# Ledger of designs, part 135: VHH binders against Profilin-1 (pfn-1)

Target 1, 132 residues: Profilin-1 (pfn-1), of Caenorhabditis elegans (q9xw16)
Amino acid sequence: MSGWNAYIDTMTAAAPSIKRCAIVGAADGSVWARTEADNVFKASEEELKTFVALFNDVTQVPAKGADIEGVHYVVPRTEESLIFGKKENTGFFAVKTKSAVLIAVYEGPNEVAAQVRKAVESMQTYLNNAGY
Short names: E, the ipSAE of ESMFold2; O, the ipSAE of OpenDDE; V2, 0.75 times the mean of E and O plus 0.25 times the DockQ between their complexes.

## First folded at step 17 (VHH)

Design yh2 (from yg8 with A33S P105E; framework vhh_4orz_3; at its last look DockQ between E and O 0.18; V2 from the best seeds 0.00; counts 0 for: pae E 7.1 > 2, placed apart)
Fold by ESMFold2, look of step 17:
Structure yh2 (fold): chain B 132 residues (1-132), chain A 123 residues (1-123)
Amino acid sequence: as target 1 above (132 residues)
Amino acid sequence: EVQLVESGGGLVQAGGSLRLFCAASGFTFSEYSMAWLRQAPGKRREWVAWITRGGYTDYADSVKDRFTISRDNAKNTVSLQMNSLKPEDTAIYFCAAGYPPPIPESSTEYDYWGQGTQVTVSS
């Protein structure tokens, strides 16, 4: 799947507050693409496998939180295909498509979170329509 | 062997119409996104249109509302209906296949390419 890196570039350009992001397989958490260089998305295989399984029953995630890149996030809310995590001045949005989970880790105030959510949800809709 | 074979090119007067076809073989066509690109002599290859395996389409601004991309998974074909042709549409048109779907603003990476078909629009 050599072209998945372009989707990483599209998301980071759409919402500059995104510091790291990845596209991973929804079934197994395998990394299809991620930010690299100075902003490497560094979650382990085991962590990602556990993380994507949260979408199997997203309503139970707020009670236990979520771990990404060795960081534990409080999860204030979820939706059927979306998990929002927060820790201090950072957070993440993760959305599930038919085949993948898109994860964006950002920094900034609450107003920035809405822009990050819009960027990942737009890509989610695009990939779902494309059959992914 | 994977093959993409374009056809339907030719000479047409400005304002006319032409339909290009691309016949695919040697891979699971229904799993791939398909695209048309074009290249005039001395210019870089440019994206024209693409269609995902799910049927979502997008077009370059220069051809929007004049060109229509379609696919037929039963026949393993993708086509490009070209209406209101202009001399600047003159180019070699290439069919391409990619997985995952290509994004027009990113590097254009396709797994398979056709040899191209010439379209010439006279003034």
Scores: ipSAE 0.013, ipTM 0.317, lowest interface PAE 7.1, mean pLDDT 85
Fold by OpenDDE, look of step 17:
Structure yh2 (fold): chain B 132 residues (1-132), chain A 123 residues (1-123)
Amino acid sequence: as target 1 above (132 residues)
Amino acid sequence: EVQLVESGGGLVQAGGSLRLFCAASGFTFSEYSMAWLRQAPGKRREWVAWITRGGYTDYADSVKDRFTISRDNAKNTVSLQMNSLKPEDTAIYFCAAGYPPPIPESSTEYDYWGQGTQVTVSS
């Protein structure tokens, strides 16, 4: 497999609870790749621009939450390059590479979160090593 | 001024080898992913190979295990070693640069292009 879509497929294969996924530019929120067909990632570019800017100061994000695809998530946890959001039986992991933000929206009980995190962090490491 | 200048093309017999070069100038080379694409007569331009700024490489299925892409950031060059050439490899080969990184297979998403170099593989 080649191209950015292959990386989407890799993440979704590694964590079946991932429903939608996107790779976007860290600087401007431009979409590089996203899930499509029955599981289209629907965040607008304007929304993504706002979202990726959250990584400029992640310490403030838990206080205000984060919006993805028009849905507001509580943010229980942030790290320098990670934002974790939660809403009922859904959530998202967003991780930042040098030039990209990987976003995975998942559905399921809390137990699936670990697998989703591992999937996106693995991709994060891979892309960082690739220079992105 | 941004420039990408290809070289190394020519006529070669089937089974032979060529090495293409692309010299880049006018932009921060090390920040860009680089790719080779090709266009045969009467066909659409197709992606051949790409190399990320960190050195990750990928190839079209049609050239995998025969072609090797590499880059030298110190010299602002990208190369394509082509082995076991086939007549169907005949095309104009283009060097392209992208930032942010494009979808490699999308020929319309690269920022900068060379003028191309002709590669002809005879039977």
Scores: ipSAE 0.019, ipTM 0.300, lowest interface PAE 5.6, mean pLDDT 90
ESMFold2 (binder alone), look of step 17: mean pLDDT 84; pTM 0.849

## First folded at step 18 (VHH)

Design ui10 (from ug7 with K107E T110I; framework vhh_7pa5_2; at its last look DockQ between E and O 0.83; V2 from the best seeds 0.00; counts 0 for: SAP .743 > .668)
Fold by ESMFold2, look of step 18:
Structure ui10 (fold): chain B 132 residues (1-132), chain A 123 residues (1-123)
Amino acid sequence: as target 1 above (132 residues)
Amino acid sequence: QVQLVESGGGMVQPGGSLRLSCAASGFTFSSYAMSWVRRAPGKGPEWVSYISGSGKSTHYADSVKGRFTISRDNAKNTLYLQMNSLKPEDTALYYCAVGGPQPPPLEGEIQYWGQGTQVTVSS
């Protein structure tokens, strides 16, 4: 795969409760890297294009939620470059960098959610500092 | 395993044209964005062009915009780069890569490049 796969591997290692993970282009939602095999991150380019466009105005997202892999999530609140959602005992964190969106889907209670957020934000910071 | 095999390079005079191909295997080609990257003599890798998995979105480095056209044939798992109005500064090894502009290596990571295809523009 791409050199973006190392970023997938680092996030999943840092937060083992991540079930699926992807890095997609911020402009078009096209997949640059994702978890594969039995834990394939399965979302169409069209769904992902709609998803990454939520970052164009994050203030509108809590009112309508977000869809990833055909699952609808409640979005309690957002930050300028972070969207997170919850559905039952599962959730996601997504962060935007200059050129990409990092998405991690996890399962578990609040403690694992905090670790997932830390994992994706660490990579966001690293990429932003490098201009990516 | 993922394999990317570049071809179509050669020697041309300034103003000439070449079409590069990248044969992909070992992954669902149509699901992934692709890029062309080049490495000129004595220089590090330079991102050249990008195309989304569907082919609907493309982007180019300023140095090639208007002269190069990226395309893909998802039925043949093949990525292309049409290079027109070639200049001596386009001389480089050209590689294809999965995803957008390749990120910096993480601490301790070593990035490997394949053989590439040589483009030489001179007369």
Scores: ipSAE 0.740, ipTM 0.879, lowest interface PAE 1.0, mean pLDDT 91
Fold by OpenDDE, look of step 18:
Structure ui10 (fold): chain B 132 residues (1-132), chain A 123 residues (1-123)
Amino acid sequence: as target 1 above (132 residues)
Amino acid sequence: QVQLVESGGGMVQPGGSLRLSCAASGFTFSSYAMSWVRRAPGKGPEWVSYISGSGKSTHYADSVKGRFTISRDNAKNTLYLQMNSLKPEDTALYYCAVGGPQPPPLEGEIQYWGQGTQVTVSS
């Protein structure tokens, strides 16, 4: 469907606990690619617009949490280009590149989070190095 | 099966105008941002413009800002590019693509663009 789908496939392959994944525009939350079929990433453009705006000031995000696909997540902490959240046995990792935000929603015990983060951050690094 | 079919290209003189269209099928069109990308002879692909799924957000490369206008009709699954004040440097094959600025190709990756439509700006 999109050249970006290759990146979706790469991330989902790298971390099996990822249930849904999306690549969106950092400027506007527009969807560039997402998981489909049985694991459709369902966040709306409006919701994603709000979400990507969180990266404008990540320091405030832990206080208010983050919403993805209508689900509210607790955000323990943030980094300049990383927002991650937790809700029970689910969570998300979102990383910002120059032009995009990569979002991975995962399900599983806390131990799987490390692999999800690695998958997303690896892609972040790759894209950053490529100027994206 | 995803299909993208570009049309509307042609030959025009500098300062002229063209309107490109892209007919999309095989996916939920309105759920995705759409881009125009162009490839001039001997050059790599250049991102031109993209528009969000809803059409509320538009973005342009500096090289075309103020001259090109991207739009979409989600009811018709069609993407448009109005090109005004065309320059010889705009000569290229123009492609429609899903998403924003197109990423670098990964190993083994195939492009999901159509056949493209040729735009030639020449005196």
Scores: ipSAE 0.890, ipTM 0.935, lowest interface PAE 0.4, mean pLDDT 95
ESMFold2 (binder alone), look of step 18: mean pLDDT 82; pTM 0.825

Design ui12 (from ug7 with Y112S; framework vhh_7pa5_2; at its last look DockQ between E and O 0.82; V2 from the best seeds 0.00; counts 0 for: unsure alone 64.7 < 65)
Fold by ESMFold2, look of step 18:
Structure ui12 (fold): chain B 132 residues (1-132), chain A 123 residues (1-123)
Amino acid sequence: as target 1 above (132 residues)
Amino acid sequence: QVQLVESGGGMVQPGGSLRLSCAASGFTFSSYAMSWVRRAPGKGPEWVSYISGSGKSTHYADSVKGRFTISRDNAKNTLYLQMNSLKPEDTALYYCAVGGPQPPPLKGETQSWGQGTQVTVSS
């Protein structure tokens, strides 16, 4: 059993609009935990390695966008440890901790985006406070 | 149900070698990073190494770099740890786990471990 699965479950429970979710290694994009079964988070290791490297310079990300699960997102805003991507009625939030990147893919209008952001940031804060 | 079964431990003199195995079932093994973790007498869990799902990326604790090699065989759903130049300090119960270094537990939750495999290095 992965101890990271509890973090997946907590995020998806806090924000029902999250459809897929993953926790990956910040160093290499390797998958530590993800949603499974009917809502499998599917991205290649190569794509995830490229994705986590975006955090090396978040200021350049809005100009080029981001790819997750083979989907290209426009990135209207970033912060030092947060990337927000949007495509039509879907989007993602990704946050970086010392060891990991937490990724949540959601569906819904802009009104649900704040709920998703709060869900991932709560776990980010918990991990940061613990040195992870 | 996820099952991880460790094997290959034993008693060995300092400077010796052992190869540990972890047989995995109940999940898509090749999709996940895997770790080795050890628990020495009187100490909590210490992360030793992890390997990415594809096997292309490996990471080691400083205390084992150059002596231990993590590997995996995705066709056999098996994780390995080759341990060379063993020291008395490597004496521990060794476990495999899904993912990278294990996170702090969330409120009211505990992480469960398998039986592990004992490695004893005695002079």
Scores: ipSAE 0.800, ipTM 0.893, lowest interface PAE 0.7, mean pLDDT 91
Fold by OpenDDE, look of step 18:
Structure ui12 (fold): chain B 132 residues (1-132), chain A 123 residues (1-123)
Amino acid sequence: as target 1 above (132 residues)
Amino acid sequence: QVQLVESGGGMVQPGGSLRLSCAASGFTFSSYAMSWVRRAPGKGPEWVSYISGSGKSTHYADSVKGRFTISRDNAKNTLYLQMNSLKPEDTALYYCAVGGPQPPPLKGETQSWGQGTQVTVSS
């Protein structure tokens, strides 16, 4: 795999509970890479534009929640570069780098969330160190 | 299988213009942002520009802003780069790539760009 697809593969391999992933532009929500085939990440460019804009003021996100792939998630709390949400036995983690937002949607019991978070934050750290 | 074929390069004098094309296949073209990157002799890859899947958003490196214009035709699965006011420092092999600014290769990974198209700006 080439370019950003290798990063998608790395994240999905790191946490088996991850069902779908995407890497999008932090500035505009444009899709740079995503899971495909049976696990296609289905958020539209317009939806992602709205989503990445949440990082402009993360303090307001818990009150509003977040929408990904037409699904509304409750956001318990946020960090400066981290937005995560839950819905029943599903959830997502989204981390922001200098130029990108990494999104992982997962399914499973609450205990799998830690592994998903680790996967996306590890990639975040790697990309930040590389200047991305 | 993703395939990217660049064309349109050539030799021009400073101040000249070129229009590059990239023919894409093997993926849903309109679903992805596309980039142009370039590699000058002895230098690493430099991101030049990217455009969103819909074409509604464009971004440029400071070095080419105001001179280069990125566009796409999703019906033709083709990416374009109009290069005006070319400078000697624009001399490079130009590649198109899926996504935005291209990340560093991960361990064991290689960049899967096309063969590129050579742009030479010289008096």
Scores: ipSAE 0.921, ipTM 0.954, lowest interface PAE 0.4, mean pLDDT 95
ESMFold2 (binder alone), look of step 18: mean pLDDT 77; pTM 0.782

Design ui13 (from ug5 with Y112H; framework vhh_7pa5_2; at its last look DockQ between E and O 0.61; V2 from the best seeds 0.00; counts 0 for: pae O 3.1 > 2)
Fold by OpenDDE, look of step 18:
Structure ui13 (fold): chain B 132 residues (1-132), chain A 123 residues (1-123)
Amino acid sequence: as target 1 above (132 residues)
Amino acid sequence: QVQLVESGGGMVQPGGSLRLSCAASGFTFSSYAMSWVRRAPGKGPEWVSYISGSGKSTHYADSVKGRFTISRDNAKNTLYLQMNSLKPEDTALYYCAVGGPQPPPLKGEYQHWGQGTQVTVSS
């Protein structure tokens, strides 16, 4: 529907374990693009607003975890522009660019996490280099 | 199929006002932020404004801040752009698009599903 959907497709293609994905505004959590059809990313705008605000102080996130799509994830650690969480056989990676947050929710064993992270960080790098 | 149909354009004198509309269909309108984009003759597309899915957040290009107001009616699947204090430099073909600013590779290729609506500001 938008040019950003191409990036959603790129990330989901790069990591088959990604079940749902979204690109949102870093400032307000507004949805720019999300997976649809069989794998609808269902986080509400209000939830996303809260989520993207976590990047204002990532050091506090491990203590409280993170919520996406009504699911609470444990956040083992954070990096300056990276928040990731786990819940049983699921997890998420969220990376922040200059203007956006990329969120990928995945399902599978720990071994698949590396590929998911690579997918979102690759996109992060690309967008950052382009000024986004 | 996804459709975006812009309307409300016209010719006005400087200082005049117009209200644009965008009728959306083929997707869950309220789930997506929407943007207005314009293309002036001889120039690339320029992002004008966007509004979040719920309408709680709005943003504007510096060139239109204080003059333009973006809004939406999710019950009617319609996006609006109230344009006041129009200037000759606002002359452009105006499109609505899904989402925020377009990604870098496509920043000159904004996604829309209509033919746009022409706004001409001239004395």
Scores: ipSAE 0.037, ipTM 0.415, lowest interface PAE 3.1, mean pLDDT 89
Fold by ESMFold2, look of step 18:
Structure ui13 (fold): chain B 132 residues (1-132), chain A 123 residues (1-123)
Amino acid sequence: as target 1 above (132 residues)
Amino acid sequence: QVQLVESGGGMVQPGGSLRLSCAASGFTFSSYAMSWVRRAPGKGPEWVSYISGSGKSTHYADSVKGRFTISRDNAKNTLYLQMNSLKPEDTALYYCAVGGPQPPPLKGEYQHWGQGTQVTVSS
């Protein structure tokens, strides 16, 4: 019933390779919305609090990687408000807005990754333009 | 499926107190942040307060800071809002919601609300 579920649904529809997705508070890592049921996004609030804090200095993230759902990802590069992680044939994109972090975990080759990034950045842009 | 049932509203005089409850079911309550929102007659939704899944982080709209206290009991799947020093401008239907402050609607999409619980503050 959360209005944030509409953002989850829009991202997963735009990029079918997204297997799990979440929107969490940028300050506390608490879950506002996530994929559920057979595709539950399973990360603790403590793990997510550590994860969102990576955006405080994204330049340090490639050296140590990132953990989501108990999975360690290599982070090949970052941008001011975006972290990209890879592990084998899976990966994630995470983007920060003023108040939230959007996380999408996908499966597939790098050609698929571009669609996932676009789906997440579209929602990031919409939220940023609205002051969120 | 997901169900949120608000209760505890009523009519009180200015300066009075009320305690709202929100019974949650159909999802893992302790995993999600929760919010209270309110709608005054003829107005859109106004975010009131927020609490993280663990309960360790809380936030309030400026209009209610120092008067309202959000809390949760994860063992009972229940969210609370203690409202003290109530004012006529607090009159509204109060709803609980999953997640943080209400996002902007997507491309003309609107939100629908359940029944809520009515709070009326008048003399």
Scores: ipSAE 0.658, ipTM 0.846, lowest interface PAE 1.3, mean pLDDT 89
ESMFold2 (binder alone), look of step 18: mean pLDDT 84; pTM 0.851

Design ui14 (from ug5 with Y112S; framework vhh_7pa5_2; at its last look DockQ between E and O 0.77; V2 from the best seeds 0.00; counts 0 for: pae O 2.1 > 2)
Fold by OpenDDE, look of step 18:
Structure ui14 (fold): chain B 132 residues (1-132), chain A 123 residues (1-123)
Amino acid sequence: as target 1 above (132 residues)
Amino acid sequence: QVQLVESGGGMVQPGGSLRLSCAASGFTFSSYAMSWVRRAPGKGPEWVSYISGSGKSTHYADSVKGRFTISRDNAKNTLYLQMNSLKPEDTALYYCAVGGPQPPPLKGEYQSWGQGTQVTVSS
């Protein structure tokens, strides 16, 4: 397994409500690692290319929403390196590092969102500190 | 069972060329970016190049830019690295890896997929 799979495992372990997650290149949306087996992250390269491009201007994302794995999410707000969306009892958190975007798709009540965010932001911080 | 098997390494003189191959199995090859990483004796792993799943995007380390070319054949589940104008500094074990640049080790060690193929550039 690649080194990035360890990061996938770490994020999924940190928040049980995470169903799928991926680590992709910030520049082009290339998939570096993703959940597999029963929880395959299914976003296409083209979709991910579009998604990571949202970080070029996060201020416009709330008006447009975001699509992941063919699902359209409402984006209540954004931060410079954070995009998160909701759809019913599902949602996602996406954080951007210097070279990567970490995406976590979760399922559950709103209360689980905080743990998911913490998981991805912790990883974001770790990678940023390492220069990634 | 995920497997990556590197081949094509060897010994060449400076200025020579080699073409590395990586046979991938056990996962949806075309769904992942792929990278070449190398490890020289006494040095840490160095990311060399990556290519997106579709092959539309490529990137190279500055040390190999203009000399190396990464490509892939998704129908054959194979990754390639054409290495031209080889230098002694290119001597290393070359590994095929899933994803882009290799991450910092979470627990102190990088995980490699295959056994690697040895490239030795020497006069």
Scores: ipSAE 0.086, ipTM 0.527, lowest interface PAE 2.1, mean pLDDT 90
Fold by ESMFold2, look of step 18:
Structure ui14 (fold): chain B 132 residues (1-132), chain A 123 residues (1-123)
Amino acid sequence: as target 1 above (132 residues)
Amino acid sequence: QVQLVESGGGMVQPGGSLRLSCAASGFTFSSYAMSWVRRAPGKGPEWVSYISGSGKSTHYADSVKGRFTISRDNAKNTLYLQMNSLKPEDTALYYCAVGGPQPPPLKGEYQSWGQGTQVTVSS
């Protein structure tokens, strides 16, 4: 599984506070790559289908929040291609590219969140520039 | 270790049919989307078809729509490609791959393909 797994590895290396992450199809929420073993990203395809559909209208997401891995997150803000969720001392960043959604779940304070966002957005930019 | 083994290729006349298989091991097959990719001699890889982990979502390249059908049997960890109405332009090595269409490579990454299965369509 070398193609998409390299993107997982690059994000987790750039932001070690990422505890789990995945790359999923933007149309169907199906997993293309994810963290495995002791760090398994355990969201179902059904849950991920609902999650990626949030990008169809990000302005509605703060009112309802978001669910990943059976955990409900408050969504304090969104951007056109980015959703940020928080629950206690954990959170996630998700970004949409042309064909995929990149999801990173992390633990830690606000300074850690900035590093996670940067890691995910750098991969988003790389994929967008390549037409993905 | 992830292993993908393609089979079912062969030589057929135009208009013929073949069914390709991909035996998967070393990962939770049902959790992942899968793709078929082909490479004609001297050409780069061409994405052919995609199926979601559950099998409920499928997509095809325009050049094969209506002729090829992707499917999977998650109990047998096997991916399939039914190819009907084959044309000489379908001649290629066919590979299965995990996930969506292969991304641009990152520095230091290598593309891990199986051996593929040869499909040759000629008179």
Scores: ipSAE 0.705, ipTM 0.863, lowest interface PAE 1.1, mean pLDDT 89
ESMFold2 (binder alone), look of step 18: mean pLDDT 83; pTM 0.832

Design ui15 (from ug23 with Y112S; framework vhh_7pa5_2; at its last look DockQ between E and O 0.79; V2 from the best seeds 0.82)
Fold by OpenDDE, look of step 18:
Structure ui15 (fold): chain B 132 residues (1-132), chain A 123 residues (1-123)
Amino acid sequence: as target 1 above (132 residues)
Amino acid sequence: QVQLVESGGGMVQPGGSLRLSCAASGFTFSSYAMSWVRRAPGKGPEWVSYISGSGKSTHYADSVKGRFTISRDNAKNTLYLQMNSLKPEDTALYYCAVGGPQPPPLKGEMQSWGQGTQVTVSS
């Protein structure tokens, strides 16, 4: 569909527990690529605009949590370019690059989270090195 | 099948104007940001502008800011680029693309761009 879809495919292949995935503009939350078909990433542009703005001050995010696709997640902690959340047997990892935010929503036991994080951070590193 | 068909290119003198169009099909157009990118002879692709799915947010490369305007009509599945005050350095093949600034290729996959429309600015 687009050049960004290759990145979606790469992340989802790297972590089978990822159910939905999206790449959005860091500046405005606009959707650049997302999982489709049976695993459509359903966050609205307005919701994503709010979400990506969390990266402006990640230190406040644990106190209020984060919303994705109408689901509220508890955010235990944050890093400068990493926000992750948990809800029961689901969670998300979101990493910020120069121009984009990569979001992966996963389902499974806690032990699968490490693989999801690795998948998104690997992509983050690749894009950062490429200047994106 | 995603299809992108660019049109509206041509030859103009410096200072002239053109309006490009991109007809999109094969996906939910309004759900995605759309970009214009261009390729000049002997150069790699250059991102020009992108617009959010709703059209509420627009972004421009510094090289075209203030001269180009990106817009879209979601009812017609069409992306536009109004180009004013054209310069010789704007000469390029212009492509429509899904998403924001286009990423580097992974494993040599092809870009989902159309055939492009040629813009030539020359006195």
Scores: ipSAE 0.914, ipTM 0.947, lowest interface PAE 0.4, mean pLDDT 95
Fold by ESMFold2, look of step 18:
Structure ui15 (fold): chain B 132 residues (1-132), chain A 123 residues (1-123)
Amino acid sequence: as target 1 above (132 residues)
Amino acid sequence: QVQLVESGGGMVQPGGSLRLSCAASGFTFSSYAMSWVRRAPGKGPEWVSYISGSGKSTHYADSVKGRFTISRDNAKNTLYLQMNSLKPEDTALYYCAVGGPQPPPLKGEMQSWGQGTQVTVSS
């Protein structure tokens, strides 16, 4: 068993509005862990490789948006290691650590977005402090 | 249920070679990156090597680079580690794991490992 599964479980427990979640390699977009069973995170390695490359220059992402799970999101905000995407009543937060990208897809109004961001950034901070 | 079964270990003299296998079942093997990890006597786990789900990206610990080769056969759901020019310091119990280098355990998390396959390099 992957030790990364516990990180998935911790994020989804901290923010119940997260519907699907994944941890992928920052260099190659390969999946290390993801939600499975009823809430499978459906993205190919090829799509995820394109997605994680957005972190190479986050300043250009708002102009073109981002695709994940075959869904196109408007990106109203980025930070050095964070991309926020929106589509209707859904959205995502993605954060980059030293070696990984953590992706959480949520459903709900803007009021729940803060919970999702906090959950993802908490794991980002923990991993960065440990050198991951 | 996810199942990983390691095999191919044994006793070998320094300079020898071994090929380890990891048979995977219970999940979509080709969707996930895989790693080899080893645990030497009296030591904690040491990450050895990594391969992406597609097999297109590989990485190695400095201690094994140039001597070990990771590969996978997604049609057979099998991960491999070819180990050449073996040294006594390679003596360890070898495990395969899903994903990249394993992160620190979360507070209260219980870590568990399969049985692994023993590699012993001794004159």
Scores: ipSAE 0.739, ipTM 0.873, lowest interface PAE 1.0, mean pLDDT 90
ESMFold2 (binder alone), look of step 18: mean pLDDT 79; pTM 0.798

